# Ledger of designs, part 22: VHH binders against q2ydc9

Target 1, 344 residues: q2ydc9
Amino acid sequence: MASESAGPAELGFVEAAPSWRLRSEQFPSKVGGRPAWLSAAGLPGPPELACPLCGRPMAFLLQVYAPLPGRADAFHRCLFLFCCRTPPCCCGLRVFRNQLPRQNDFYSYEPPSEDPPSETGESVYLHLKSGAHLCRVCGCSGPKRCSRCHKAHYCSKEHQSLDWRLGHKQACAQTDNLDNIVPDHNFLFPEFEIVIETEDEIMPEVVERDDESEIIGTMGEAHEEELESMAKHESKEDRIFRKFKTKISLEPEQILRYGRGIAPLWISGENTPKEKDIPDCPCGAKRLFEFQVMPQLLNYLKADRLGRSVDWGVLAIFTCAESCKLGIGYTEEFVWKQDITDAA
Key: E = the ipSAE of ESMFold2; O = the ipSAE of OpenDDE; V2 = 0.75 times the mean of E and O plus 0.25 times the DockQ between their complexes.

## First folded at step 5 (VHH; framework vhh_7b18_3)

Design d3 (at its last look DockQ between E and O 0.40; V2 from the best seeds 0.39)
Fold by ESMFold2, look of step 5:
Structure d3 (fold): chain B 344 residues (1-344), chain A 124 residues (1-124)
Amino acid sequence: as target 1 above (344 residues)
Amino acid sequence: QVQLVETGGGLVQPGGSLRLSCAASGFTFSSYAMGWARQVPGKGLEWVSYIYSGGSTEYQDSVKGRFTISRDNAKSTVYLQMNSLKPEDTAVYYCARDYKRGFGTKSEYYFDYWGQGTQVTVSS
């Protein structure tokens, strides 16, 4: 039975979690590691997960569990965001949506267990119920197979070469369970749970001072705010950034803001999408803003001091207003990258 | 077959107390978070209190300090102790089972099964 759905913005925060809580049957929202795929069938293939700018395999960045209560075909619903982390590019992004009814071929009708599973020998799951094999490096669809052992799978020659150099050369054909022997390829982002808090709209004193410049009040009051801005020598970009920081000030560590259909919180006035920049869904529906990734997430991804790393002001995800189902499983949606220009 | 049966409602004077009980069956009770919601006349449905499977609790602001949620896993029962009752607490109270919290759910709760409700009336 459906409960009341979406209200004000919800905030996401990073927390450490044991690996079992981040597996597919737990329906996690998570950063990093390998994707916890929802449907085990119809995964995006290597072409769909190639960087749209440089063509190399992308890394899983995060997934968001975002069911649509009251919608039978979206009882389970996940969004999966991938980014290029390969220098010199580090810029490409793709996002996919997948959804399932409550009754499905992959998961129990009942909620996931809140107890840890029995200890098992499986530390990394690389073979899905559908028969799909996953790449040992990235956890995405891996149709290529090692020609020596015929047991290790990869999305690409790039990842096969990487795994070979970092351990598979020795492990190839020596073990019957290669899934438990996967080296650190320095390709996946660190893994965390995303925990949810509701934004506090009830404490407007901090935010209300900034918002009062937008209400219809006395002309002297609005003029006073403009004079204060000029006295502080603020540019238009500095004002927009100040409003951004004020808006998040109650919860400054937020890495994600969620609200289907709400307005994004931009970090600057530049590099924002116009209506024409957001493509319609192939089904004909408009795309709505659903969530944004905040720059605070970058603190958890580890910058590479010796090379170019991922970077953004905000990432804004837009999805089909109808949450339709197209194709064989995962539907590509739209992500907008807002880059920062220095305001100095 | 999941069943949730509320008892303990009734008529009480302002400032009085009531204790609601919810008997659960048809599932492994100790593995699920549970909650209370109420349907206030003319105002619709609102959550009241929540108890995690591990025993942590949450309350909406209007009932904090007056209401206490608890659970007895051996009896598969969740309770709501309501003290200092006010006329605004008049509602049908529902026991509910949580499914799985995700983004896009109001008040951090996504209830998948509900009881039949029990009426609480606070008046003279």
Scores: ipSAE 0.471, ipTM 0.757, lowest interface PAE 1.0, mean pLDDT 81
Fold by OpenDDE, look of step 5:
Structure d3 (fold): chain B 344 residues (1-344), chain A 124 residues (1-124)
Amino acid sequence: as target 1 above (344 residues)
Amino acid sequence: QVQLVETGGGLVQPGGSLRLSCAASGFTFSSYAMGWARQVPGKGLEWVSYIYSGGSTEYQDSVKGRFTISRDNAKSTVYLQMNSLKPEDTAVYYCARDYKRGFGTKSEYYFDYWGQGTQVTVSS
């Protein structure tokens, strides 16, 4: 197995995109909104999409379309990241992987059209093509249904109650319009396309030090020793942080770094996972780093609520090295959250 | 059955021009991206240029400004205009049908069908 030379990381950026480009048929990488589910079958259920800490429904954070070259079974491949938005928790994270061969029951064998569909109506899909019902609030599996109209579906009682308060109560009696009007429940994150670019290795411009030779008089040796001594006193933590800052400074708007099998870019030496902290895939394979979410994404999520809001230094996603297919459906992968340590 | 047939290859002097054509059949041509790749004897396959279904184009850096890819959907044909040819451009040129996956630089190009290739030789 040729060690795929850890190529440069690919960087993700957020851009505004029309809604049609962010639909499942377009195989998008995206932030926020409703998940553009890949397989219409075997969606994670409410239990799987509940926060492991507080038990509340998690919000869809982002998905990354990441097919694997040479893998017929992963012709289409997507990773779905969810996070808890429920104060004071806001700490729960889950990531799921789904993959499909080119020939599948959900999508054409032919490439998707790059042209906008004729029907540009921002229609919220409340069901998948498979007939699976989606929650009106979060766009996830909605096995619960409104007892009155039987048309509205929800992942949880919480989302049902939320939708009821925000307009479903009035609309429920008007069954013909339910599909067309989904209110803003203030649950979904803002929606963006993730655009992936290669990290330009800024070759350090060899600052041709113009040898202006002259005036570097004798004061040079003491400053180098002091600089070396100061450099020697740079804590490992400071080095890590400096590296982080340096890389970010090159592309400050990066929200994602993608590189399967490369080393993550950590913000600190603290709370970094050891190999033992990354659970193996249930198939027996190791999980490898695939991508990380940068703190810059928080700026786009408008998560600045006064209380405990969604917050992270880095989210590192680790996936099965074999990209195995565990049964029919979405496979849970591993996410590591590195928090920003308040420098005391 | 999907078929791709390249034509237009030949011997040309440095600085000369060639126009390659690839006639496609057996599929909805307009729905697919098409590409050209080249292989130098003893070397791996190298992509040269792509043209998407929407008409956008991409080029390898080595051929930028010299090569132009185009398509005629009515004729189900993709073209590669090669100008200012260099000895380094000597290769077998292959036409390929491409399935574009994803967006941006991470877009993966899946070539699922290839032509038989056409020899391009640039020599004085």
Scores: ipSAE 0.305, ipTM 0.698, lowest interface PAE 1.6, mean pLDDT 88
ESMFold2 (binder alone), look of step 5: mean pLDDT 83; pTM 0.840

Design d4 (at its last look DockQ between E and O 0.23; V2 from the best seeds 0.32)
Fold by OpenDDE, look of step 5:
Structure d4 (fold): chain B 344 residues (1-344), chain A 124 residues (1-124)
Amino acid sequence: as target 1 above (344 residues)
Amino acid sequence: QVQLVETGGGLVQPGGSLRLSCAASGFKFSSYAMGWARQVPGKGLEWVSYIYSGGSTEYQDSVKGRFTISRDNAKSTVYLQMNSLKPEDTAVYYCARDYKRGFGTKSDYAFDYWGQGTQVTVSS
């Protein structure tokens, strides 16, 4: 397979968008809010969306719409990233892949219109078209239901309790309006559209250093060369960080870098995955880098609270090289978290 | 039925200009993004320019500053103004309707309907 010269990375930026643009029918790349699920069938269940560390429900972080050219079975393809928001953990990460052919049971064969729908109602969808119930709090699969009204669904007892305290108790008796008003549970991240741009290859301005500096060889230069040589021992770490900074400086608001099969942009040489650290797909194929989430996203997530909050240097997502379809549902992929090492 | 018909191709000298037109029919033109791609004989299809329904535009780096994509919704037509043409711009140019843009889709895959193409030849 010819290593297609990995073209420049595509960059993701966050922009405010109306809610209708971030619905499943629009195949969005987005941050926060509720997941815009691709397939209405085979959603990850509560166990799959629980933090692997603390067991608590994870929050939807972002999704990336990334179809595969030439793959009929991946005409629609989306990656869903979840993170733990539960202090003190805040470390759990999981990513799921889903893909659909163009002809499917959930969406029109024709492309979605870019016109706003006539129904401007910000209605929170509490169920999918398939009839699958979604949790009122997180928008994920909600197999649990309120024992009183039997209309409210939840992924967990925790979310049920949360919703109960924040208004469901009062609304539960008024069953006719339950679907129209979902309170802010302070669980969802702020919602944004991810806009795609191409990374401009800054042609290194060959600074033709016309160093016609006449080396007037004054005697004192020997000590400066030794000091410069000592100063030039830019550690490997310094080089990596410099590269990172340079790339970021060109587009400082970038929150995502996409490039299937390209090398990730690491913030440090520490805690970078080796090939052996990336598990193979259960289908037997290798997982390849597909995209990374940049630390800049943290600025938009309002994770300001003083405690152990969601934090990362880089999140690198690795996906099956074959983009295989494992069963009817969402396939878990691999996330590597690179933390910012406090320079001690 | 969706139809796209390209016109405006031809032979031009280096440094010359051409304006391509693509007449669209069979769908609500104003609701969809449109694009131009080009194919050099024996090479793959390369996207050239993209225009959103709202009028925002994107360009391949090789054509930035030289090409301008525009649309007339009233005429259901998308245009590609090509200035400062180079021999490297020689290709069949295709108009296409965008399905949905995603990551990794800056290719022909992002489009669901294509015209028959128009030949652009830049030669001295």
Scores: ipSAE 0.541, ipTM 0.840, lowest interface PAE 0.5, mean pLDDT 87
Fold by ESMFold2, look of step 5:
Structure d4 (fold): chain B 344 residues (1-344), chain A 124 residues (1-124)
Amino acid sequence: as target 1 above (344 residues)
Amino acid sequence: QVQLVETGGGLVQPGGSLRLSCAASGFKFSSYAMGWARQVPGKGLEWVSYIYSGGSTEYQDSVKGRFTISRDNAKSTVYLQMNSLKPEDTAVYYCARDYKRGFGTKSDYAFDYWGQGTQVTVSS
């Protein structure tokens, strides 16, 4: 019953944004494009960002800026979600947490500017302050480099080959790497900002329990029999899906629901985790629900593919209850994929 | 030095109005979100209202429709217009500065600087 006392969810919505608002120093919540890494040191390496199902490089799906109030070591805190979008798999998922104190080696102590930066003074997005190089295709750690120019970096042979065919052959001939023309590899998801809105709760808070045992219908017998017959044909799955639809009805375009410790909003009763299905953090703490990705996000993702594509009912992210620091850099957390019963 | 100075508190009868002002100095005011919090006897500190650097606002449910937060970036000042005051609004009100809104900061904003506070007493 501890989860029932958590506050209302915060909702995420997609909006178009200029690229400068989605850079790391702006601490964005965003969908698609390349990751706006938080710590420039200790990035997940290629093995950590390989699809756990097929082994191919995953695409960045979204990140959430989620500071922990009152925690000095998590003044900045981000969660990064990756998914496999390569057919025939399109199923693998991984999620990582990173956090920094306000005083750190990467970002100003002061909040980011709300004015557009000068175009002439822009940083190279493929080379982090720490000295880490990023893959030209996916923006993840790129320890492999082109043997011809020694300037282009990649996470994998697959991305190196892709970039060569679609753009690097031209860039490899360049003597000045300030020209950041990168082709459309048809790999990254479309890029958007995620904006936050609090879920509106206008009902009185007198009862948080569902009191289904009381009978309140007193209409005519014919009307009551019709309602009773409809209720008798409702399956458990239909009831759960109806509750899902009613819960989202005030803001149907939400793509994300956030609430550390709240109950997930499942789309069906199938393929949901039990406590034993959610691994403890290596530090020994339990993991708790933090946010879910809603199926509405799929409407914003452009996937012009033949055959299988990315799909889900909800994605539920669970993180260390202590928001601990294990080792250096990014800590892998847990994501549960609830598949939807799709008519296809 | 960062400084936040509240003025405008006082004694008022139920149903009355007060306007609080917060003069800010020592930082780029237009870059920061600002807010009001209050120390209610027996309840501890609670947030009251929040105004983003771009001017969007949020309010605790108990004050929605009665309180209005606003800012004047040219004067580096935040205001809280409090109408239809109730005895439950009696508190020390603090002006506060915030860093940046993220997910999960609603109920416990990460304010990094606070004013000295101004007393508001609603008594009949």
Scores: ipSAE 0.466, ipTM 0.749, lowest interface PAE 1.2, mean pLDDT 80
ESMFold2 (binder alone), look of step 5: mean pLDDT 83; pTM 0.833
ESMFold2, look of step 6: ipSAE 0.421; ipTM 0.747
ESMFold2 (binder alone), look of step 6: mean pLDDT 82; pTM 0.833
OpenDDE, look of step 6: ipSAE 0.274; ipTM 0.654

Design d5 (at its last look DockQ between E and O 0.24; V2 from the best seeds 0.00; counts 0 for: pae O 4.5 > 2)
Fold by ESMFold2, look of step 5:
Structure d5 (fold): chain B 344 residues (1-344), chain A 124 residues (1-124)
Amino acid sequence: as target 1 above (344 residues)
Amino acid sequence: QVQLVETGGGLVQPGGSLRLSCAASGFTFSSYAMGWARQVPGKGLEWVSYIYSGGSTEYQDSVKGRFTISRDNAKSTVYLQMNSLKPEDTAVYYCARDYKRGFGPKSDYAFDYWGQGTQVTVSS
């Protein structure tokens, strides 16, 4: 019957992919590993990537390639989400937006290559073509340099010390192909591609699913169940959780739901933002919902390697309604963490 | 060299059907999302339908329920089955390839390669 201002949600799923498909020139949506930065200019610096709760360096969680058609200045557009995974905090989050026109100083005007590069083996790229250096541990801007070799770069003393202890002390003297000698610091999340499908595709039955009617219909048609429901209270919270369960049931492996301007799918009625909790963009525009990270992603993160682990019900990302270019480089946006009462 | 070649256009009565085909070559077809857009006389270009690399589909509201996009990866071909055609569906229809599938709205600006177009005319 009705009109919707935005279309149906798009769903994201993790898949294994060869490392070359997750490099910046492929414009990936990806989970884990190091960020595949879009613009090589104006990267967030170490203060911008410090956890807002504990001040320690955050880990890259995921990025979403989300071009904005009809906007010449956002032909390429990407969102980068970072989380604190360092115990005892594991709670802080930050998200950044970057966009480029099709004609730019960093990437070919032509679409990404479909062929694997001729390079053999996996390699880690820690030096952007712009001249910016990346932290060996986290892949974020690394303005600090090892004073001995002048080739290893870091975002912070914390990551410099970590790399030193885990192998750079020995490798520093060798100073040859340092990119090939990067140990597992037990800091990065496992790396995956995010593949995209639409929610409409996952509901093929002749039994139309319009609004939780299959499950709620049982409450209305079965007289025994109706009488039991009248003797029991059914809270708004119960209906919200049922909606969540119903929406994920046909595609339970979804790790992300995307829809600029659609309503978020909350796991519960608790710990959701009010309008006042979502700050305006510094340009003056309101922020609108763009995507949410689902709790299913936690199954892929191996976060318990640090003891205390990251956890959430959903993460909801809100971005400038104008998708503005405020200054140079990356623009910080807003993320809301919906905590859960019980551990997922 | 990327090539997209549309066929199947023509003159049809209101309420009739047509099936458009788009033969693709010069790229790994199964890795790309594909779509159809149309140029309505006297109006701008508008997207019509979109098919993801995994097979899920989207449609402009005005054609939903009447048009069906599909793909055959073995033949590197995308199709648009158009049923219950109306005079306002008269347009040049273009097959198009997604530049790189990202999240977000489907429109002609998401596409990087276009076919030459095929004319569809719906008149009594």
Scores: ipSAE 0.477, ipTM 0.749, lowest interface PAE 1.0, mean pLDDT 81
Fold by OpenDDE, look of step 5:
Structure d5 (fold): chain B 344 residues (1-344), chain A 124 residues (1-124)
Amino acid sequence: as target 1 above (344 residues)
Amino acid sequence: QVQLVETGGGLVQPGGSLRLSCAASGFTFSSYAMGWARQVPGKGLEWVSYIYSGGSTEYQDSVKGRFTISRDNAKSTVYLQMNSLKPEDTAVYYCARDYKRGFGPKSDYAFDYWGQGTQVTVSS
């Protein structure tokens, strides 16, 4: 199979956007906030969205709308990345894929309007069109109900307790206004639109260094060049890092690199996945690289305020090569976390 | 039935200009993004220009500053003004409808309908 010359990576940038633009009906790529779920059916449940390490509810990090051309069953396609925000863990990561045909039960066959909706109310959707209830805190599946009002839904006891402390206790008795005011629980990441741009291949201007360096052959400088060449044994690690730095320097605000089947841009040669480290899809297909999250995103997440905060060098997302449909729900894909090795 | 009909192609000298038109029918034109793509014989399809339903535009780097895409919603027509044409611009030009209006990665434009194409030849 000829390695289709993987076209240039596409770069993702964060931009401020109005809330309506980041709703499910707009098929957004976005950071933070509540997930803009694609399918209203088969959402990941609390167990699937719990941190695999600490068991606590994970936070929605980002989603990438990435349809597959020529695939009728993936006319709509979205990847959802979650991360643990709970100190000291902050290490759990999970990614889910969902896809829909053009004709589906949730969205119009026609493209969505680009006009802002007349209802300017930043209404937090606490339920999907399917009637599925969402957690007031995280916007994920909320099968638990408030025992008092029976209107507030939660993914976990933890989120229920959090909401109770932060205002639900007072609002619970006032049942008519419960849906309109969701307090800031300091759980959600800041919300941004991800805008995708093509990476400009800056053809290295071959600076034709007209090295008219007159080889003034003075014998003595040969030893220093050999010593400099020996000293410049750029370690493989240094090369990798240099490549990383060079690519980032061209577009320093990039938060995402997208390229299905291309090689990831690693920050280090350490802790890079081998093929064997990437589990096959349950359908039997291999998983391929689809996109990576860059460390620059951390700057936008304001994660620095909390001691052991969410941190990564690179997050690499690998998805089923066949983009298979494993049932009606969201299919878990694979995320590799490359940490920044503190150069001791 | 959705139809896209390209016109305006032809033979032009280097440095010349052409204006392509694509008449659309069978759908609510104003709701859809439209694009132009071109295909050189023996090569793959290459996108040239894109216009969102809201009127914002995108261009391939090779045509930036030379080509201008526009639309007339009242006439359900998208246009490609091509100036300073080069021999490298020789191709069959296709008009296409994009359902998703460029949502997601650019490589994933969802062109669901295409015209029959119009030949543009730039030759001295």
Scores: ipSAE 0.023, ipTM 0.489, lowest interface PAE 4.5, mean pLDDT 86
ESMFold2 (binder alone), look of step 5: mean pLDDT 83; pTM 0.836

## First folded at step 6 (VHH; framework vhh_7b18_3)

Design e1 (at its last look DockQ between E and O 0.36; V2 from the best seeds 0.48)
Fold by OpenDDE, look of step 6:
Structure e1 (fold): chain B 344 residues (1-344), chain A 124 residues (1-124)
Amino acid sequence: as target 1 above (344 residues)
Amino acid sequence: QVQLVETGGGLVQPGGSLRLSCAASGFKFSSYAMGWARQVPGKGLEWVSYIYSGGSTYYQDSVKGRFTISRDNAKSTVYLQMNSLKPEDTAVYYCARDYKRGFGTKSDYAFDYWGQGTQVTVSS
């Protein structure tokens, strides 16, 4: 297995985009809104999309379109990240992976056109092409249906109740005008496209491998930084934070760092996962780092609602090294949340 | 049938300039992003630049400020203006139709059709 030289990370930035660009057929990387599901089959159900801590429906946070070169079965590949936004919890996180070959039942073999569709109507899709019903509130699997109109679907009683209060009650009685107009339930995060840029090759800081091998390498510029750090009595924590700040300062608006198999950029040395903290994939393979979500994303999510809101230092996503296909559905991967420790 | 034909490659001295052209046919050119990739002998294919249908451009860091990608939809042609060429830019340059850019797709995987390539040699 050729150690793909850990090339520079790819950076994600948020940009406003028309809704049609963020639909499934465009294979978007995006923040907020409704999930642009990849496979129309085998969607995670309400139990899978419930917060593991409080049991409430999670909100779609972002998806990353990340095909695997040389993998025919992962010609299309997408990771879906969900978070709990229900106070006081706001801590639940789940990530799911889905992948498809180029030839599949859901999408054209040909690449999507970048032309806007003729139908400019912001039609919210309430069902997938497979006929699977989606929740009117969150866009996730909606196995529950309104007992009155039988047209509205929901993932949970909670979302059903929410929709009922916010307009479905009135719409439900008017059989003809169940226009696919879905009110804003204030549940979805603001929607953005994630655009990809390559991180400028900052000269690899020679990760001083603590290998004690006496390589008499030339006392160049690396010694000065170490000398400066020693002179400044910089703690390991300070170094980590400095590195984080330095990387962020180069591209301060970055919301995502992508690099399969590279080391995550941590904000501190605290609450970082050890190898043992990352569960293996059910297929038996190890999980590897694939991408991380930066704290900058929080600024775009307008999570400023009063009380405990969604918060993180870094979200690190680890995925199956083999990108295995466990059935036809969405495979759960692993998220590590690094919190910002209030410097006491 | 989708066809891409590159032209404009050649030998140039360091600091010189070349303009590559790629004539596209067999598809609605204006609706697709186009890109250039290059392959250095003995190395893998790397993307160089993208231009989307809307005109947004992206560049590999190594060519930023030196290369300019452009397109003429009326002529179904994408161009790569290469200035301040360096020996390290020596490669076969390929024009390609972009399928969809994703994370981790710095290789040719983001493209679905390729030209035959044009040799660019930067040598004193």
Scores: ipSAE 0.591, ipTM 0.854, lowest interface PAE 0.4, mean pLDDT 87
Fold by ESMFold2, look of step 6:
Structure e1 (fold): chain B 344 residues (1-344), chain A 124 residues (1-124)
Amino acid sequence: as target 1 above (344 residues)
Amino acid sequence: QVQLVETGGGLVQPGGSLRLSCAASGFKFSSYAMGWARQVPGKGLEWVSYIYSGGSTYYQDSVKGRFTISRDNAKSTVYLQMNSLKPEDTAVYYCARDYKRGFGTKSDYAFDYWGQGTQVTVSS
């Protein structure tokens, strides 16, 4: 359910960042690479990270750091979005929420350090403090282990085979180097920090809704204005797309719009959810719109890919209105994919 | 090594104006969001305004339209222009650095370094 409030959205933009700023202890919002998991316990397992359409392992797309002010159990709060990039599917999406109190077993109570760590070399973090092992390919829970070296872990046979073919066959024989060398599997999306800005008010007061603009547009002869709209050959779909383009025009590089409980900015009137299409949280609460992923993000993901790729008009994420804590640490939420059919 | 030094406080009559300045040093100023908070006598600390690293601004409702936050990255300085001052604006005003802001936060967790404060008194 969308909010009628006129509060400004927050906008996300990609920027390059050194790898240390994108580690879990920095609580990043980020695109691509491996997930920077929040809780080290209760990770989604391989079945939860399988594509809901084709069953193949999904790739991490992005995470947003979104604490809830005034909620002690959500002092840290993060949303993790995964997408299928396995041809011919490339369509499935899943999103998970995790939250922690400020006092927890994983992170300092004090703010994140600004200083780069003094580590000697570059390595990936594939073993969490909880004892969980991560897949060398995707950074998701990796319960499968290479039976030859006992050091490499994988989420699936598919990723084990991929790593074997692309370098582990040789690296397995040199077990003392394994943690310091992970090849490029061409599976992960390019990695960026998401930087936050607030949206400035750029629109007149009258442009709150299409129905609201009808009210203002009738501050005179309503029939004459309707006839003039027909003479211009403007459709409702053209107005919705024009509103979308106008709203983003001052910040065209935005890849994300955030506002818990605000109205989504749809690119089209087609392929939008009705209230019944947004399932309730298992706790019984309704789900609220929280953020949307903009089509501009696709420009940062398409490099170095051949064949079928991910695509969308917008992705809209809806989360439990109570931000409840259910069981295993990570709670699945809801994502709606708005595709562009034959328009634009 | 991080230092924040506020100046520009003082006594002013209702309806008057003041401009606060905050000189920052010891960090890459252009990479950080900055903010102002105030300690109202007999009440807790409350945020006033934020300016994001890219220059966008956000204000608490009680000061919106009257206060303007700005930054000069070349001088590593944050400003708070306060117009149409009211007796309820009387407080110690603190400049603060926001190292890492999440989406949708109204969280005090956002500020990791603070100045010493400057007194603003609005009285006839």
Scores: ipSAE 0.447, ipTM 0.732, lowest interface PAE 1.2, mean pLDDT 81
ESMFold2 (binder alone), look of step 6: mean pLDDT 82; pTM 0.830

